# Ledger of designs, part 93: miniprotein binders against a7ua95r516to809

Target 1, 294 residues: a7ua95r516to809
Amino acid sequence: ASLSLLSISDLVPDLQFIFFWMSNAIEILYFIQQKSPAYMQTIELMDDKAGSKESLLSATISANEEAMTILEEVIMYTFQQCVYYITKTLYVVLPGLLDCNPFGTEPSSEQCRRAAGVCVCAVCVMPEAVRRVVSVFQTTSDLLQQYQVHSEIQSQMFAYLFFFTNVSLFNQLIDKGPARGWFQRSRVLQIQASVKILLDWAKGAGHNHLAQKFFAKFCSTVTILASPPQQLSQMSWKALCAEHPSLKPVQLHRILTQYQLMAELGPLPIWQPSSEDEAYIYRTVDLLESFENH
Key: E = the ipSAE of ESMFold2; O = the ipSAE of OpenDDE; V2 = 0.75 times the mean of E and O plus 0.25 times the DockQ between their complexes.

## First folded at step 6 (miniprotein)

Design ek20
Fold by ESMFold2-Fast, scan of step 6:
Structure ek20 (fold): chain B 294 residues (1-294), chain A 100 residues (1-100)
Amino acid sequence: as target 1 above (294 residues)
Amino acid sequence: GTVVVIIQTEDEELARRMQEIARERGLELRVYRPESPEEAKEIMREEAYRPDVEYIIVVSDNPEILLIARLFAKMTGEKIYTIQTRDPEEFERQFREALE
């Protein structure tokens, strides 16, 4: 039997139900927060015996805290379930981004329209692999808007999706890059162009700050690898660390080593680690990123 | 590390206690006094993603700000804490507890 993986479009009906529950739970939580102080003030002003009024106030506080806790759990579970299904879909489509060529044939106006305004000009190239990733983000945005999910929850969801995408792409590039030829300059420039399409989509969707934050590691990696040899050789280890603070010493060292191999550069003293970083460049446990890293 | 405090109203006593505690803990104190819930949300969003920020303390009675702070804390990790009291002694206790 053949294994068939569902596209993001195939998951829309199930995601709709989860977003519906999430939106309703958020709304109920908001009403409790909004109304609780007024009700508490009403109890406080009651003409009653001190012990009786205190007991009623205590019981009401307890009941409200219990209700809010339950709603917070429902919001958390629905959020995590949406993240699970969306990231499962992303995991399938992300590897294609590292192998596609955005410098291929120019996209039609129809392709640009499918991106819902993420294409800034007719000369924008969007490979199928990139379109599939953008479609996951766009469908998520559309569902959050359709079910009127609070804007801050939308931001939190895209923060996680960008975090997941960054970790997945970085780990695949570092772990499989040498075998796949992804560190070759022509391939790195293709990867850089593909990532720019994702970042342009995020900017158009109002998530530029989140994209800059959560794609920092992968963007730093690609920026270094795409640097001309003459330019990169002028930068010291300290200058590279300062320019790319998202990279751990072992990660930066691995990237520079791959750069030297692919650019056929001889050993250069310019990229010598500082004495304080020297011990950290050999910590292989820190090479790949964890999805739980925070 | 940095402690970010988002507080809508000015309070001299609370400000003094915040400065003292931050100094004791060796933390940089950054205080924001937003004029609207919209501004408070933007500050909280920006600061939550800064790597130098270890703690975000939200001092507010506004239910929208409290909802957002609770959801950030619950869903994205626990560096956002809410304080609703204006009593200096209770504020100091909660502030110290958040920074532990």
Scores: ipSAE 0.076, ipTM 0.534, lowest interface PAE 4.7, mean pLDDT 78

Design ek21 (at its last look DockQ between E and O 0.46; V2 from the best seeds 0.00; counts 0 for: pae E 6.7 > 1.5, pTM E .783 < .8)
Fold by ESMFold2-Fast, scan of step 6:
Structure ek21 (fold): chain B 294 residues (1-294), chain A 100 residues (1-100)
Amino acid sequence: as target 1 above (294 residues)
Amino acid sequence: GTVVVIIQTEDEELARRMQEIARERGLELRVYRPESPEEAKEIMREEAYRPDVEYIIVVSDNPYILLIARLLAKMTGEKIYTIQTRDPEEFERQFREALE
């Protein structure tokens, strides 16, 4: 329980050490992979009267393969350690994002308007809960920059952090949303505005493509829940499935059922699963996403 | 299920062998021949998290593509395999082994 109170700032010294070793291992790996073939070519071209050339070449190949294996291992382990500590911190701060109000008061039609399925607000302010999440991402970005970690590894780090954030927010919303009032229209509009702040940060940081890809499930969920009743009631099940391919049939069904309750809509026969989707909904009771794929 | 292949070769014989093996096992095959390492990386990232993708086979000697494949394999529960040979017979053996 006390460990759940650790802030990202408390982890910076440990993270600096891990990033330092990861960056160094990547640089050494890069150097060996770029230079080693030329060096082995040089050995191969040597005249060797005593026959020691083949021994030297064999020893060099063996040593190179061992060094590469060790460096790859170090890179993987240090990457996993960084991810572990950063995501542990994210998990603690993410639920606050679902409870915050970026409008300062309940959103109205004057404060929040929809454009291309997203809420565009002129009066949005960054709540403390959103700022805490952004701080984790910004600190990660700063550390990757400070230790000059290769762009490929930086992209992979943020791919996982966005994946983790998406799964965590989706699971929290689906599992605890009804009890916490998070499915109420006013709360959903607040959540949508908060998520937009995260997506805008990601775009500014150069990670727009990754953010669009890995936040798709949670974004689809808040888009559906924030939809006007008139718009959503005119869409068929097939149309909704096509518009939100990131959602499993069982997840889409749960979201639509909750929307119906919160929007005070009567029975809507147009939101009937297909025969195939009905079988899936009936057989699958697990609505939540896994943090890993098997 | 779907098998995704990311390949840095123009060998038509490899394409034929992959199609035959996929057909034998009832698998759908998507083959990408990226024009740049950057394109290869983006394809790999996109496909790694798709729910319909059962296997990803990466055929490359580029060290950064291989490193990304290794990291994605760790994060996706080991769906990603690498093949570094361009010999058709050896490729078929490794491809069949990866799908076992």
Scores: ipSAE 0.014, ipTM 0.334, lowest interface PAE 7.7, mean pLDDT 75
Fold by OpenDDE base, look of step 6:
Structure ek21 (fold): chain B 294 residues (1-294), chain A 100 residues (1-100)
Amino acid sequence: as target 1 above (294 residues)
Amino acid sequence: GTVVVIIQTEDEELARRMQEIARERGLELRVYRPESPEEAKEIMREEAYRPDVEYIIVVSDNPYILLIARLLAKMTGEKIYTIQTRDPEEFERQFREALE
């Protein structure tokens, strides 16, 4: 089946199973870690009359270590599987975000249509392409909460998903943007509005810091591209580097070059890279973000 | 490249040793001294996805921090290493091994 047919809704039953085991494994691991010292101390305080105390202690230590190892493996495996399935669904829906016109009149979501009234909830007002992306994140959030997954694991899950989303959107914008017209001001403003909706959702979901951090590259790119020529042409290379520290010199240079072409600006001496950065602007290997080489 | 070390110690001699080892490998050393496990976790998440970071060395005996480190390692291409020993010689050995 083509990846294009995979929706987050189709994966919910499998994800539920995985999240169930992940949550349980975390809880059991935490229980063992908290109870083990007290249990060991209890064994240590037992009368050693039968010489069995040392053997019991050794056996208990070994059993706890084995159990913790197995539980850690389960947690790692289940976490990885969740990420794998969720990122596949994101991969399918993310391209739609760049082509989305959020200023258009799109029909309300099917869920809100079933309610006898115009649902004015934030999700119902979202453009369909944005809603599809948000739905993946919301479903993930709901499942994590439903199964009471430890907050740290939840944070780690969203950190990775935001990272993945940023890399995907950034790479698509840099690689395909010029050809698809995404560098045109009108299109950039649409992208900016769509991303803002996503960021607002993340803020509402309690992930504002993570979202700001992991979307920094994409947001910086969109911010630069959305800037009026009159404003951007007054900013030096050094100022742009300082304002957008998430961008590598090669990335900033590429963005500015494409902006210059799109805006039909002549050569701007103030955008010339510093002597220090000049060697780095030609490192095309660093242009696109990697999913593996973090 | 940068090697990030997350350690809950103020041992200046250890820091010097790590700096020397990193220098020998042509790496920049960035040392974090978190005041809490929560801060340590945040630092790990922040540094794990930086493109300039080649290695993250987590020096902790906290099982939960270690678990998070292992999870992050799997998600970020195995760049995160954990050291649990407090023995200086064994620490140095493991630190060198992590940077190979």
Scores: ipSAE 0.053, ipTM 0.522, lowest interface PAE 3.5, mean pLDDT 86
Fold by ESMFold2, look of step 6:
Structure ek21 (fold): chain B 294 residues (1-294), chain A 100 residues (1-100)
Amino acid sequence: as target 1 above (294 residues)
Amino acid sequence: GTVVVIIQTEDEELARRMQEIARERGLELRVYRPESPEEAKEIMREEAYRPDVEYIIVVSDNPYILLIARLLAKMTGEKIYTIQTRDPEEFERQFREALE
């Protein structure tokens, strides 16, 4: 199926319009906040010759509160519209990260194979699936800068996009991983390398802290799956929970079950959940994450 | 569970009322008084993903802090609530409503 309708470049005109209004609303909100005290001070210094000072103060306070409320609603609405358009594009391109091979788009090398867990081979070209995701993030960054959106709003935008990316990748890995073979260790190492390219982009763009925080669930999953069997089998359930606090008990249990199956470590469960967590490891309603983005 | 309160300015009466309301709902109360908007933002983000935290209440009259809190609330399943009032009675009403 063709996914050209969801390309970020096709959405730029709509995004430019929305970012323009969001940026203007933010600037007006800032102006009202900065100028309101000075205007209230001039009213308080008024001579009550007409006896209207208290009425003018009350009307001014009410108008400021109404204006701030309206502007906050506009900013929220435009932010949500940006997120809506951008995440529709991300939803389409993110699955490709789980299928791509960052080691095999050019003639493969023994050096790349030996270093698969720690680096991306620098032979020629970023994998196309990764490039499509980076293009969404980079285009978003360029638009935010072009319209001089307040830095805190820019950070919140990328926090949301990274949150969405994490939920999308995690849910697809958990839900489709067994059928797609994504739990095989060689595949997990390829996924890990592809995600590293995204993390490097985020670091270079000044969003390293946000990416580290909001990719935590997916990165924890990949870290567990990439672990050598001898090392992972020696870790207790409690130690794994402490090392990976972003994972719910049902999620960790599912990941370890798939790991044991793919590593052919036998049918007998290796990791024994704590008595407290044992009540929660079969709560299938908690297995997948919610986007909470409608 | 825990209710986290991030407040720029607090008096003894507000602190007492918050403690009483939290105890009525069986919640622990944790209060932060950040010195900068950046500190307030980081506290909101760190506490939002702590599993024992059921509510985060942001008490501020800074429009950028309130906007960031509202945007972050959408990401975290609406754990984060804002209160913008200096009236103690209206504060108590909004605080009780947020914890329902």
Scores: ipSAE 0.014, ipTM 0.405, lowest interface PAE 6.7, mean pLDDT 78
ESMFold2 (binder alone), look of step 6: mean pLDDT 77; pTM 0.747

Design ek22
Fold by ESMFold2-Fast, scan of step 6:
Structure ek22 (fold): chain B 294 residues (1-294), chain A 100 residues (1-100)
Amino acid sequence: as target 1 above (294 residues)
Amino acid sequence: GTVVVIIQTEDEELARRMQEIARERGLELRVYRPESPEEAKEIMREEAYRPDVEYIIVVSDNPEILLIARLVALMTGKKIYTIQTRDPEEFERQFREALE
């Protein structure tokens, strides 16, 4: 029942070793791709009337493909191991994001000071819960840079970590939110501010595009819940579906139902789903997201 | 579904023939001509995440781009084919084989 003993700092030695193996496998894969065409061309240029040249070429192609397949398996295995340990750590720290208050820890203009002829302003202060999540992302980024892991692997790592974070936060908000009071307007605004800190970190780290893509569902959810009643009431079901394409009809319906309960909206307007969407909304199994759906 | 092609060619006639072949199979074609390996990487990654993309075909003799194609295919599960020839007849043969 508990993963609370996991810390990203405790996993650094193991992650360093795995990233080292991954980086080496990628370099060997690149070497084969770079050198193989020249060697095969050398075989093709051989003047061999005995007919052994075709057999040698075929054998070389087969050997290269086998070697590349093995290296790809090594890369995938080491990647999956890193993802497993990093997401296991994230799983422990992510729930704190939904319960923290970033407004209480943000710097004010009164924290700006002048020192040695330079105006020194307090750096943005993060809630401890947000800092723990950022620390996991930052440590991962630092290790990938330290071992000079190929930029594509770095992008895929953060794509998956953002995907995992999005699914985890969305599922927790939808499933546990009503009982925890997370749909209350003040709590939604706190959640929105906490998520903005994560998105700002991602932007600073060069992953803004990935963050926008993989946080879309949770960001849409929070945006709807933070919308003023007068603005949301003016939107039709069709307009809401168009503005929030990342949300499934059943998910949008659940979010709007919770919004109506918390905001105590008047009798109108009523959001009426299409007949097809109404049928889909009945399927409760589609409400929560799968960690396997990438 | 959609077929994505990432190519390093200025041959508009070759691009037209590729669209003709894809249309015969009932597939929509989207063509990109990146200027750098970094741009090719961004395009491959973005398209690989799209569920409506059936295949990605990469035309390049650059080993860095080929490495990126293999890594993107491996990590996203998207089917990516690579074509290294610029001969129009051989290209058409390999392109038709990739779609099969």
Scores: ipSAE 0.342, ipTM 0.677, lowest interface PAE 2.7, mean pLDDT 77

Design ek23
Fold by ESMFold2-Fast, scan of step 6:
Structure ek23 (fold): chain B 294 residues (1-294), chain A 100 residues (1-100)
Amino acid sequence: as target 1 above (294 residues)
Amino acid sequence: GTVVVIIQTEDEELARRMQEIARERGLELRVYRPESPEEAKEIMREEAYRPDVEYIIVVSDNPEILLIARLVAAMTGDKIYTIQTRDPEEFERQFREALE
């Protein structure tokens, strides 16, 4: 009905309720999974008098399978609801990350190099837009810890949130970037610094492995766009494909074409796709990433 | 499509039966032998995200691995099945049933 801008704080009561149900369902599932083999073994050790053993085994297997199926559905439903609320909030705040300036002033190439090399200086502040994204991740982490949600679910939650963030940022940059000026070098350096703040948060939260895995595509994109013209123009198409395996040929071609325009490297194409990849650069259906979790 | 099998033990007879059934159904077979529940978890999560993977079959008696399989299946909506037997005939029956 009414459209409103939701902060993560506005969703905390609903998320607490959902995480409460999820945590309880996981605990019950874990209990059944751990105790079922011991109980079945106890039945197997009984004498089979008038078929009572077979009846008990059948009833136990049936009851446990039904209970586990219901609990798995509850866990899936509650997980999907949490993901829905959290990603809806992320979707609203993520575009701001592409427009913010973490340096407080127009960044120089030297300032960007310092940021890439673990910059923790007074000039590099966390912009409000980046703070909003970090707040979503931090609140999620806090709720998962508060309700003692199983570590596997915590890992899966952040895997999906990083996946969603990566896809959202990549699609926004590729689709809207040219019109928004996001491919300008100064803007790319700002984007790179902002992403570094998110990656540093993930590392501090114990999710460095997940962040490296699920941010690979967007990180490759900003790394290419932030490359000095002198260095990038010396690399072949084959070398770029080898360094950025997360990018599809059509995605790499789009990125390099935009880079060439922004760096004013002349009208002749510098980076030609290999004959093997040439057919794939025309598959526009593969340009943007899907949000489907599969 | 692809069927992914996660199995901790080496068994030539089970391997032969898996290959035969996958061939009969036109499925590619990919087998992993994790050394720990942590490795099994990473394999299950990575394979669950692959579009070409239609089935993930976990062969284990380890309660922690079985719990991880159920949680990953619930979270991803993927087709993750567990087999706890190492008897070749019973294994083949359950494996064929999982791929239906």
Scores: ipSAE 0.036, ipTM 0.493, lowest interface PAE 5.9, mean pLDDT 78

Design ek3
Fold by ESMFold2-Fast, scan of step 6:
Parts: C-alpha cells; sequence; structure tokens
Structure ek3 (fold): chain B 294 residues (1-294), chain A 100 residues (1-100)
C-alpha cells in the first residue's frame, strides 16, 4: 500500500494502534522468557512414566521457541511500519533545515519569506523548518512513552531516525551543496546552529549517545567546513582522518576541496592524501551514503 | 573473526575456561561482564554493528537481558546465542555448541 506524504500529527492515531500492539507483543515475549524456566522445573518434578517427561520437555522447548519467533516477527513488522511512516514525514521536512537561518541576520529564502510576511514561528528564534523536524522526534518520543514501549525498541527507533537524518542531510549537502551555495561559510554556520538544536533536543530526551554516534558523519562534515582556515591548515591529512574516522577518504577529500574553493585558498600540501588512501579519493561510488543500516 | 561473550559474572576461572575452548576452535574471544541490563544492551548494540564480530554469546539467567539479546539480534541481523543455564556443566555444553 502506497502512503501519502502527511504531517506527523496526521499519523498519530495510526501510530498509536501500532505502538499499542508492539508493546503488547513485547510483554508477551518477556512473559514467555521469564516463566519458561519455572515451568521447565515443574515438568522435571512431575512423575515420570516411561520417558513421558523427556517428551514433554522437548515439546515445551519447541513450542516456546516457535512462539517467541512469531512474536519477534510481529515486533519487527510493526517496528518497520512505524519507522516507514515516521521517516516518510522526516524526508519531507529535512531539506528545509539546510536552507533555514536560526540567527535571523542573513536571510535564506525561507527566512526572507517569514521576515517579509507574518512570522508563524510559535517558539522565538527557532526556524519553522527545525521545529518541524523536532516535532517529528518529540511526537515519536511521546508515543513510545505513552504506550510504555520497551527501552530497547525506543533506542532502536531513535538510532534509526538519527541514522536516516544523518544520511539524508549528508547526501543532500554533498550532492546539491555546491549548486545551492550550502558550502559558503555563512550557510555552514547556519546549518551548524540548526543541527545543534536537534542535538540539544536529543540530549534532553536521553538520546545523547545515539545522536553522537549516528550524526557523526554530518557533524564531522559541518565541523570541518566551519573551521577557521588557520586552524584547518595546521592539520595533516592523517590528523584529519584520525579526528574524523566516520568520513571515507573520498568524502574527506571532497569536503576539503569544497572548503578550499569557498575560502579561495590555493593548493595546500598538508591536505594531500596518504599513498594508502590516494586510490580511494577517486571512488565516486563511495561518495554518497546508503540508507541501508546493519 | 571475533566472538563476543557477554556474561553476568565476575568469575575469572570461567573466563579462562571460555578462552581455552575458543582457542581449540581457533577463535578470538572478547569477554564483557555487565552490571545491568542497560550496560549489556549498550555492549550488545556496539558489538553487533562491528563487521569483525562473527557472533555474540550472551550468558545470563536474567529474562530482561535475554529479551534484549533477542531484540538486538533481530534489529542488527547479528547472530546472538543465549545461554541461560545455572549449571556449569550444561553451560560448557551449550557454549561448545554455540561455537560450532
Amino acid sequence: as target 1 above (294 residues)
Amino acid sequence: GTVVVIIQTEDEELARRMQEIARERGLELRVYRPESPEEAKEIMREEAYRPDVEYIIVVSDNPEILLIARLVAKFTGKKIYTIQTRDPEEFERQFREALE
């Protein structure tokens, strides 16, 4: 079934039912895991006539494993449906984050419209584009807590949402950034400030570790692009690779090339790839990230 | 390839015995002893995403840890074996089976 592009608030009633059943399936799985050893002991203490106890134990183990497998499939299916709905709404709102201006001093196209017209931002200084992204994360968090969904599912949900956000933002910046002017220092600082709002939200929600892990590539990219020229020129290729292990050689080379171009710097020997990495800077197939998650 | 073992114990002798069994199979073994289900969850998640880890063995009689192991296996695709016996002899039997 095709899904229309709707806001997160439009999906709340459907998501509530899915989270409710997911939570129940997890509780049943936990119950089986918790009670199985006690039941096995009960069988072992039963009167055994001609090996009936061994047959019953084998049947119970098999039945429990089958039931747990089915419940795991239900949990995974409902989880994937929730992720699909939520990431579909994220997909619509994420591009706006690269064009908004949280400082309100140099206007982007979106900021210009708000300044020229009536300001619709309910929260002072937070761009509407950033508010829309935060709203998706907050609504997801609220629903997971409302239905008391197991903490592991909550962690996996935000791990994937942060992963999806990181890949989406990184790919758009690398692929479309040169044409859109996103590599200009003023734009990079705006993007950095917007991303900080998302990271601050994640920290407040108890997901700081996940945000640090899954936003690493995009954060490294923005950090490099926002670095002062004097500071960045003092770092060797090896040092940059060590500080930004999430970036592939081709990605780091492309970022440094864009930085050099925007800053109108000449060639800097200090940013030359190692002999080991030299071949990989020409692997354009490795430039953009995959949405596939392990 | 590395095999990761997550076990709710401070028993040094058990750790050495696990290493001896792994050595017989030519496997590298990395052992963790988490204090809480939350710590076990973080270790499982980090190790499950590592490509050098072949599989994870979780040794616990705690149903919360065992539940988390099953969920992490499903979400990451990493093979995770659970051993929930309190009997040392049965533990070694299941551990040897998991290494096969």
Scores: ipSAE 0.477, ipTM 0.775, lowest interface PAE 2.0, mean pLDDT 79

Design ek4
Fold by ESMFold2-Fast, scan of step 6:
Structure ek4 (fold): chain B 294 residues (1-294), chain A 100 residues (1-100)
Amino acid sequence: as target 1 above (294 residues)
Amino acid sequence: GTVVVIIQTEDEELARRMQEIARERGLELRVYRPESPEEAKEIMREEAYRPDVEYIIVVSDNPEILLIARLVAKWTGKKIYTIQTRDPEEFERQFREALE
């Protein structure tokens, strides 16, 4: 099998090692930050009879800054490596979320048999594609807790993972959706239900605020596409832009055009961009989102 | 643009002097005096993601806040200056340097 078929479980030993080093580097950096002021104060208060105090102070500041810079680089490197491996796994499993049907999913004998000693029927009703995505998030959460990684770093990890998930799902829906039939209302409702499972997991894990923030674009897209025709046709372009500020004008225009075609609302465009937005749409072809977040 | 200052101090006079220094240099200044390290980290994270914020100055003697400030700067690309001094004269000097 190719490396892209590896499950998150196959990466756990490597991720454990990387999280171990990241956690240790964070603790050393914290120690330097904690102890440095007291040591600098000691130098400042000593008698400078030999004229060496200024030199010692300068050398200590330089050494501390150099050490902190090296540790910061180690923390960033290990953080980026974890993000790389986890997002690589997510990239493989995310497309399945757009093609699964969470409605009417019943526990199968096979699913319950694999769960064996656990009498948790709710887990067995989740579509396999959604379960695979949740498994990646849950394993990441478990590893961060196992190595006692600082809560702010945990939050940043999930901010990146949610950002990546949002961009990946949005780009796939916009780019491949027309050919795959994903813009049909019945399919959109299935996608909406699957996304709700991910958002519910995030809420249960204590990441509700991050999920709402970083899934905003994809959630806006799905919300528009799932809207009843009567409701959506009553809204002006300006009102839609105000309600969905995460969407760029070119993105909103593409979504509304697909909605109009799929809902069979007629041969003419119902929503007209403002003249300023129309100029932007035609001059800047920025339909798909970048995975770069600087 | 806006300059954000996060200060873990109860010194009202120091906060007023910082606002005056920033205004003299033609900057818009938003000053926070969080009551807890958790509040300071939340403010720092939120402000670092704001496109209207040009840079952040973090004044604290808490090593955790200073550590997180360095990492937040790397994650967001936002320029964050950290000032660790409790000496008012040294603080003012470093703050004036950060504004330049």
Scores: ipSAE 0.310, ipTM 0.688, lowest interface PAE 3.1, mean pLDDT 78

Design ek5
Fold by ESMFold2-Fast, scan of step 6:
Structure ek5 (fold): chain B 294 residues (1-294), chain A 100 residues (1-100)
Amino acid sequence: as target 1 above (294 residues)
Amino acid sequence: GTVVVIIQTEDEELARRMQEIARERGLELRVYRPESPEEAKEIMREEAYRPDVEYIIVVSDNPEILLKARLVAKMTGKKIYTIQTRDPEEFERQFREALE
């Protein structure tokens, strides 16, 4: 692990506590939702005693709405705290994914055993940097399962984590890529292989649909950068926009410019933006993604 | 029956376009353009309890708003559809599909 940096394992005790409270609050909400109709029916069937039936119904409805509102806020707060600590951990480990070489990583004979010629230990095959990212997702999944957090909340948690990861990786690649050499073909292929390991983990965990949705922008970026020159040179601007709808015109133009430079294609081929898209290519506000975009 | 749309946007043209699409389908829309996630959550909670509301469409990629939508749907039984795209063409497609 990196010295002085928090790992996901350092946060597990605190996260266990927060997941415990979140799970309990969700269960209480569902219990109230399920049992409230039966109690209201009991009041409705009640014999009239001094005309108090309507007052009791009104009071019960008001109390139920207040209790549910409080529980919703507890769930939102605990969800936000979990997301905060998990994304804080992701923030420090994600840059390593852009710098690692999955093709040069050998499994450790001390830690892994081969079964029928195949290594059964995924951690030993994975680059350290990719393993750290996967460990954050796996620990999150384990905690959600351990505390039996409802599947809809689990889906929202991974939707946010994938969203955060996609934005972080895309912004780092676009902003720092030229200075770090990340647009060189050999480095792009390494990045693509590392991302595939992450996406394969998501598929195995039952989150393939969320991963496809929330990693679309970064996946489009590495797909373009990893494309053979002959293939890309035959595609029009319109065809590229249609194939990569998650990319804004300014983002696609920046990616293609870097590709042309690194692939040594010279002045041709030239990917000319349509007249409609030309004005949007120079909007710097649209180049990088925002974590606060609602 | 009314369909409620909750969308965080300063785009007056988008709001007008949504009303036009709904009118073409003979549906009545009530559109809210909250200025904060807190306002969006409050509107969603209140509208979910209204019996004249058929369903709610939430246009947001904010995880907190999406979490609120899932919880409100479970607690009230109200159908809530979410649209998370920022692309105008894809937005119109998903919006038209949600209105079916």
Scores: ipSAE 0.025, ipTM 0.509, lowest interface PAE 5.3, mean pLDDT 78

